# VH-VL binders against Lysosomal thioesterase PPT2 (PPT2): the designs that were tried, part 8

Target 1, 268 residues: Lysosomal thioesterase PPT2 (PPT2), of Homo sapiens (Human) (q9umr5)
Amino acid sequence: SYKPVIVVHGLFDSSYSFRHLLEYINETHPGTVVTVLDLFDGRESLRPLWEQVQGFREAVVPIMAKAPQGVHLICYSQGGLVCRALLSVMDDHNVDSFISLSSPQMGQYGDTDYLKWLFPTSMRSNLYRICYSPWGQEFSICNYWHDPHHDDLYLNASSFLALINGERDHPNATVWRKNFLRVGHLVLIGGPDDGVITPWQSSFFGFYDANETVLEMEEQLVYLRDSFGLKTLLARGAIVRCPMAGISHTAWHSNRTLYETCIEPWLS

## First folded at step 1 (VH-VL)

Design n8 (framework fv_nofazinlimab)
Fold by ESMFold2-Fast, scan of step 1:
Structure n8 (fold): chain C 268 residues (1-268), chain A 123 residues (1-123), chain B 112 residues (1-112)
Amino acid sequence: as target 1 above (268 residues)
Amino acid sequence: QVQLVQSGAEVKKPGSSVKVSCKASGGTFSSYTISWVRQAPGQGLEYLGYIIPIFGTANYNEKFKGRVTITADKSTSTAYMELSSLRSEDTAVYYCARVDILTGYYSEWFDPWGQGTMVTVSS
Amino acid sequence: DVVMTQSPLSLPVTLGQPASISCRSSQSLVDSDGNTYLYWFQQRPGQSPRRLIYKVSNRDSGVPDRFSGSGSGTDFTLKISRVEAEDVGVYYCMQGTHWPLTFGQGTKLEIK
């Protein structure tokens, strides 16, 4: 029989967005118990990410407890960051495959039409003024805003991403790393035509340097220091990188070819 | 659920300013983007700009930039549109309309609309 | 600015007959996120506009099934399968993809 699958949605999203994904899973792995978590939907997705992590944690505990053989996580967009934190804060998680669908794992720095409507008088170069305030950190989107020109402010003010990435010190860092390393597979999915996640390589732990040149995961300080276990996972053969061109941000969970290539192989 | 109620009709002289209010009830005011649209008598709709009350940020159609100011008072759940240096061609019904940005449907704008405020500019 | 062109501008229709309104944009309305931000509004005489359709084809809550939207890229259509007396009014398309937001010039639907 197949391990249960838990789905975590993204910013301004809800469970109904995953209808095609559920159809694909049912076709290839009939009988799989898929739970799309109906928490922090719509406007609630703007709540601080640590609040969302606590709520999702409460929801996943009973699911994991009933599946001693393990579970899989499929986490879309912002939901991938929630799942990153879940894997770190849960001492008893039994996640086999963590499938990250176009999630800004190293953060977001882009002024796409998606974000400019929310912050209309602020170019991406000025969003740090809002996001790196105490008030701004009460919003999920600011929890992973990563301005490469104000890295000192990001490191000091980020209440979420800098901490889970081990970019800033935290008392629980050693335990979080130990817990995260229990994951069986880290499956990273994303692509150049996403149009929202900026840089798109953030989905693969790549990110801008101060000149906005993208440095890939293996050149990141968090990887080199093995701050939360990326280097260990890669050495173990546990990281899967599955980039695909031609897919826009809202299509990652509804493209059959992507599902068959990047997701299906990891749903035992 | 959410309703927008606008202030009453105004008659203004050329060169003066007008400030129209739009009071929201239902939901959380800070979750809205409030847009302003006008309609001259017998004419179509023309977009003026919007405000996001939670951030205090506003943006304006270039045609009106410098003459229009959109503000919000979160304590009274009220958005305001002020238009200065009025001319006869500014005679129109001015509408406010909502987008609930916190539910994340940027694409699902303009529900509900206010009832409209007639602004007449005459000597 | 994106120009939205509606056709026809005047649409006399017999009760119970279908009606169709075209809306064309001067630029593609597909956003960088892959969505198409095309809306349809109805304005009855003396009333505020009312949203009928959002993102090309999605009916707003309370809008009768006889209204439908379709299209892609730059060419969009609003259809009313059976016109009722209450449908009299002006219909506007609007694009939300490109700043500033722009409306079509309106189509006046009248019962003949």
Scores: ipSAE 0.006, ipTM 0.459, lowest interface PAE 10.2, mean pLDDT 87

Design t1 (framework fv_tarlatamab_arm2)
Fold by ESMFold2-Fast, scan of step 1:
Structure t1 (fold): chain C 268 residues (1-268), chain A 125 residues (1-125), chain B 109 residues (1-109)
Amino acid sequence: as target 1 above (268 residues)
Amino acid sequence: EVQLVESGGGLVQPGGSLKLSCAASGFTFSGSAMNWVRQAPGKGLEWVARIRSKANSYATYYADSVKDRFTISRDDSKNTAYLQMNNLKTEDTAVYYCTRHGYSSGWYPEYFDYWGQGTLVTVSS
Amino acid sequence: QTVVTQEPSLTVSPGGTVTLTCGSSTGAVTSGYYPNWVQQKPGQAPRGLIGSTSNKHSGTPARFSGSLLGGKAALTLSGVQPEDEAEYYCLLYYGGAWVFGGGTKLTVL
């Protein structure tokens, strides 16, 4: 009776992180078939995002085929970007709710424990030199590194985010937009106390301008040009924004109040 | 080179308090998560507490055995981590080690690369 | 209570190969548990060997390798040397908290 749920994890993460989320779903929607994809765990989460998209695509095809009434996606952190691309490259997806848990939809530009540990001598101001090289683009985190002070390099070198956001032209852009627009609901979740996603408004398609002032989704060229369908989705009433304070980056999938407020209503 | 130096151990009565310090040098302390790990005499290692960097809002985590009794903190201006231990029990007798989450070994942030020499805490009447 | 299990003791001959394992009471160990391995010799502080399943600390000899094997984390020593005789601990990550295994005493005879 309930549509199946497919869960996609984030950077340096695995299926184990979602045990509380599975408990919540079982309590409120008993009988729901939940598949947590255990591809690209840990170190493999650093693989290029297009490689991850291909692998996750192969895993979701049989699940979607068995559910003619549709499926829901819950995609955490970096996983939200994988799901963005899945919805664009699949001509035949039947996703109803795409629930994005604190994903850097416009990119990342911030010093975090993970960035300092991955690039110990780099500052956020210097990371563009590594990330916007061909070598750097072989790492998932660099695929969504968005330096607002070097936007020209981001647009030219980003092999993933600039393309799926329609910020740089691609031969498949029209088809990707058509495919993405098939989604029933785009549910965006995030908050100011996340501590990792910088700016946190990136989870809601907001981002820094060249002076590091955050501009919200409706002021982005991506939205104004309707490059992949955000303006069309918003006009249809298909975008849900659910910000919540007091939640750290690793707690989005294990907070009951967050689940009841932002996730549960979209799991028909 | 990376160095971690613990201090503040000693003998205390049950119910007493003690504050341990871990002085760090040779790396960018402010960017690293710090842990306390203990080892009772003749026993194995037990993780006690962790504090993350400012980028993660100094988030703290504790083993169930020490929750509500121990408080981990840090002072980035002094490159020092602390463990405030209250309501000490005989079961808390152990060598307490300070260890960092490393980042110099490449792409993975979740490893315990450098350890201090340890400081002995004895809780006895 | 979450329990991490290791073999209490293992014996290997010099030059031989031995594999130590690390299991979780919560199910199969994956890379998301960030398996770590530390070595401790009598009277010394622990020394980091391997983090995040297979990532070596800079001082770790080439003969040590980390992997996942049969739903457990594994530490393999190939061409064991006498100085490798020590206690080996694994530790696994549980969403903020870390849990140590009971340790494996490796005897080199």
Scores: ipSAE 0.000, ipTM 0.396, lowest interface PAE 16.4, mean pLDDT 87

Design t10 (framework fv_tarlatamab_arm2)
Fold by ESMFold2-Fast, scan of step 1:
Structure t10 (fold): chain C 268 residues (1-268), chain A 127 residues (1-127), chain B 109 residues (1-109)
Amino acid sequence: as target 1 above (268 residues)
Amino acid sequence: EVQLVESGGGLVQPGGSLKLSCAASGFTFSGSAMNWVRQAPGKGLEWVARIRSKYNSYATYYADSVKDRFTISRDDSKNTAYLQMNNLKTEDTAVYYCTRYDSSSWYEGYYYGMDVWGQGTLVTVSS
Amino acid sequence: QTVVTQEPSLTVSPGGTVTLTCGSSTGAVTSGHYPNWVQQKPGQAPRGLIGSTSNKHSGTPARFSGSLLGGKAALTLSGVQPEDEAEYYCLLYYGGAQVFGGGTKLTVL
């Protein structure tokens, strides 16, 4: 009787990371069919996000077809951006709850260990030179790099995030908005102690202005213009915000209190 | 119907080489991860190697006992998986099975279950 | 090295119920280990029965069910038939590596 759950992992991650999440779901919703997609694992998570969207799309189609009553998505970190694009490009998705676990929905601008591993000599202030090149856009993390000091470059060069957020025009924007609006609930989860997602409010569609002052979702042009449906979803009562302190980036899928508070209520 | 047919087994001397083939039919081969599993005479099953689909860049994984001696590969145009075995040891004597992950979705990762198995091919390493 | 442990042998009467278990040296077995159950009869190739804890593969009889029980994966046969006499292997996933249990010989008498 529970809708199936599809899980999409994050950067340098794999399906094995969700073993605790699956145990929580089994305890509270026994019999739920949970599919953790084992695509673009580890280093392959660095592939361009549109390539990942294509592969995950092909994987979710049969699962959705088997569940005419609907499915839920739980999408972690970078995986939340994959799921954003899936909901926009699929004319026929039947997603009820889209649960976004600490995903950089407005982008990333922060010095993290992941970035230092990929670009060890670069500071966040200089990463725009690499990421906003055609070569840089072949790496997933650069697809959502959002330098608030070079917003014009972000808008012109981002091959992924600027397009799915409707920050730059695209021929399919109207169809993508229509498709995204079919989602039943958009559940946003994140918190100040994440340590990776910078600013952490990006998980709630907040982001830095040119002075690195965080502006919340309702002050973003994306929201005010209703570019892909955030204002419409909020007015419909379909957006849920669930911030929680004390949780590090790699712990969102393995914290029982987080699960019970923010995830469990949305798994019908 | 889904079928896996192994071939290439035989008698080989220690230090020798042998290449096994697994011909697949009845499903979308290119989207599925493929495994080789072996069984020594009178013993249990031992996982040997796995090769992933194109969406994970054909990533390969090996049991420690065969690492650096065995190479798993695939040719999606021929719907065939291979196991190249080099520097064979008497302890490699076993029936070698080819198996897929359950691909009810046409792609690996949905169920992580080895649902369909071939009939096996015997590899005997002796002097 | 990771070790997956099963009962070496179990006996059940025709029509009876029996549960086989599968434990891991790394701790509790969870859904994230994608417990898989494989049946092998003497002289035959293995046959997949259950994947991802409880998902039956095509052709698996209704009398077989998979679950998690007390930190272990479990395979339960209800109303066992004589043809169910076989060796049963569990398989656990550890990210890159996959590890089989030693097998349980089920005797139906």
Scores: ipSAE 0.013, ipTM 0.580, lowest interface PAE 8.0, mean pLDDT 89

Design t2 (framework fv_tarlatamab_arm2)
Fold by ESMFold2-Fast, scan of step 1:
Structure t2 (fold): chain C 268 residues (1-268), chain A 125 residues (1-125), chain B 109 residues (1-109)
Amino acid sequence: as target 1 above (268 residues)
Amino acid sequence: EVQLVESGGGLVQPGGSLKLSCAASGFTFSDYAMNWVRQAPGKGLEWVARIRSKAYSYATYYADSVKDRFTISRDDSKNTAYLQMNNLKTEDTAVYYCTRLDYYDSSGFPYFDYWGQGTLVTVSS
Amino acid sequence: QTVVTQEPSLTVSPGGTVTLTCGSSTGAVTSGHYPNWVQQKPGQAPRGLIGDTSNKHSGTPARFSGSLLGGKAALTLSGVQPEDEAEYYCLLSYSGAWVFGGGTKLTVL
């Protein structure tokens, strides 16, 4: 039989968003036990990411314990960052495929409807003033706000992303790297027509430099230093890159062609 | 600086009641789960009760030895956790410690990181 | 009721290495039980040492490390110092409740 699948949703999201994904999995891998975690739904998705990591960890532990052959994670948008941290803090996770659906792995620097709802008078150029304050770091979106024009503030104030990416030193970094490296496959999915994740290459560990020129994963210090294991995983053949054009941010979990091309092959 | 200060201990007769307080400072109290742990004279540590934050609906948990006799609560506006102890027994004699759990920074969860100095409860005739 | 078992006492020479273990009557100890380690010196309140299996408190010296070993949680001290003489307790989580081990008295001679 097939390994269980655990699904982690994104910002202002809920388990209902994954009904099409569940249909696809049932069609191609009938009998798969799929658990869509309904923690931190809707406005609760704004809670600090470390708090969400703790809650999701409590939920995944019994699922992983019941599946000694391993589990797969499918993590959407902000949920991909939660899953990054889960894989680092759990020293006995048994995740085979970690499938990241359009997640801002290197951070976000772009105007979105979510940010305008929370901070109506702010532009992306001004959000660093809010996000890199103690108050701002109480909101999940600010935990991965990465202003390339104020990288010094990002490195010092980010309570989450800078730490899990190894961009700022942390006492647990060696253990987090060891834990993350146990993953079987890191499947990265994203594309230029997403419209929310900015730059879209953040889903593939690319990001803006100070001139807003995108540098790809292999040019990032986190990769070159192998801070949490990306270079080791790539050398092992464990990183899968699956870009697809024509897909908007809310459609990654409901496009059949995307599922068949990028997700289905990694569900054993 | 993180501080936890217990108070309310004392001498009480078997069958009596006491209410302990734990005053917290130096952190965002409302985001952390709070625990009570006790230690009988010359004995080891025993976990007593836990209360989670508002995000977890103030869920409470108790050791079997105190269930239905002790009630843990909190007042986030006062940064204080409480332990209401009813129908006290001689075996409840112990130093009662307040400790925090589930802190949400880069240090990982769950963690019993900071402890108070304790308050002595003596149940005797 | 779950019983958590630790070695009652261990002795180690200054500069030596010692490993304390924490086992459960319910079955193998996993990271899902969130093993925690606390240190207590006579007449003092306990202090947090390691949480979540291997995560160190900011004040915990580098010589302390946590791990899982043979179905048990483990606390290892390398290059033991005289001030490390203390009682060490482990805690494990079961369905939101916590259970302490009986404690290990570490003597540094």
Scores: ipSAE 0.000, ipTM 0.452, lowest interface PAE 13.3, mean pLDDT 88

Design t3 (framework fv_tarlatamab_arm2)
Fold by ESMFold2-Fast, scan of step 1:
Structure t3 (fold): chain C 268 residues (1-268), chain A 126 residues (1-126), chain B 109 residues (1-109)
Amino acid sequence: as target 1 above (268 residues)
Amino acid sequence: EVQLVESGGGLVQPGGSLKLSCAASGFTFNTYAMNWVRQAPGKGLEWVARIRSKANSYATYYADSVKDRFTISRDDSKNTAYLQMNNLKTEDTAVYYCVRDFWSGYSEYYYGMDVWGQGTLVTVSS
Amino acid sequence: QTVVTQEPSLTVSPGGTVTLTCGSSTGAVTSGYYPNWVQQKPGQAPRGLIGSTSNKHSGTPARFSGSLLGGKAALTLSGVQPEDEAEYYCALYYSGAWVFGGGTKLTVL
């Protein structure tokens, strides 16, 4: 009788990374149908996020149609941004719990090994030159690159994150907000020891101001304007914040204590 | 072979009614949104109406020029889209095209109006 | 209310390169408008060329490409051939509805 669970992976990731998560779900909620989507795996995770949204949308439609009582989404790292867009684009989604595992919801501004592998001669202070070009926007990581020192460039050039966060106007903004607000619960998970998501508070809709001081969700213009429904969801009691220390970026989907504390309570 | 075939066009007097049909083949019709687009003699293309798939609750949209006079509908069991035209005016004279709309949600990688029918002529005159 | 603007006419020499643009009265055209490009030759039904900014319809020749340029959608033809002489329409998406531009008559001489 448990609702099906759909899992969306992250950057340079695949369904194989979720073996432990599937074990945990089977132990606590036996009989749950869990589908880990095998799309945009490995290097294909670098494809533009709107392309990924389209592919994942095609995959989730029949799963949602088979489950009239609803489904749960567990979305890891950049996969959380894919799920954000899915919930906005789909006029008829029936998602109960959207569980976001350490996803850069307000963007990324930090040097990581992934970034150095892709752009080995670029430092975070100079990546805006590449990411905010038309060529750069063809890479998923640039779709959520958010340089707090060049916010005007981010607002003008971001083809994905600035639009789904309502930071730049879009003709479909009202419909996207209506669709996103259909979600039952928005469960935000992340922590200070992640080591990849920078600032880690981006997983909770916090982000740097121009002085690199982190402002939390309630201080963001996105929240204050209620651009896609965060303020409404919080007022409804639908936002859950579950920070946990001591967990590195690749361990969110394989830590039993995290699963029991932050994920298990939201799987019905 | 993906194909759209329109029918039902003809001559009708002002104030009259006409129903157009669009028969689809070669693809999974029920997953696509469908459009009607018209072209008056010697003029450009004008979008008329759109109907979404069952997954989007068959939502319908109309150009202001035809709102309350035209009704778009579909029968997925017959792979057919329809345009019911009431209270026709001489300015409605045009070739009417049935057009497939591939996944018209937000995404830079969705095709839009990719497959067009051959058109059916509607002439509103006495 | 919403107006989609195209150049009324453009001329290009055979083998040349030409770019057609498509602008919106609501502001800069982004990928979220799903710019579509349609070709129509005299006496023929329209043919879809490009959707969603740069996605080619099946059968669209390699010489056609779509992009965003200076706040507008753009259709570029490289190595133009005589058979490319036609009317080109753009269409932009607005919350469920499509709005066509007035069309660009491309003359190849």
Scores: ipSAE 0.000, ipTM 0.406, lowest interface PAE 16.5, mean pLDDT 87

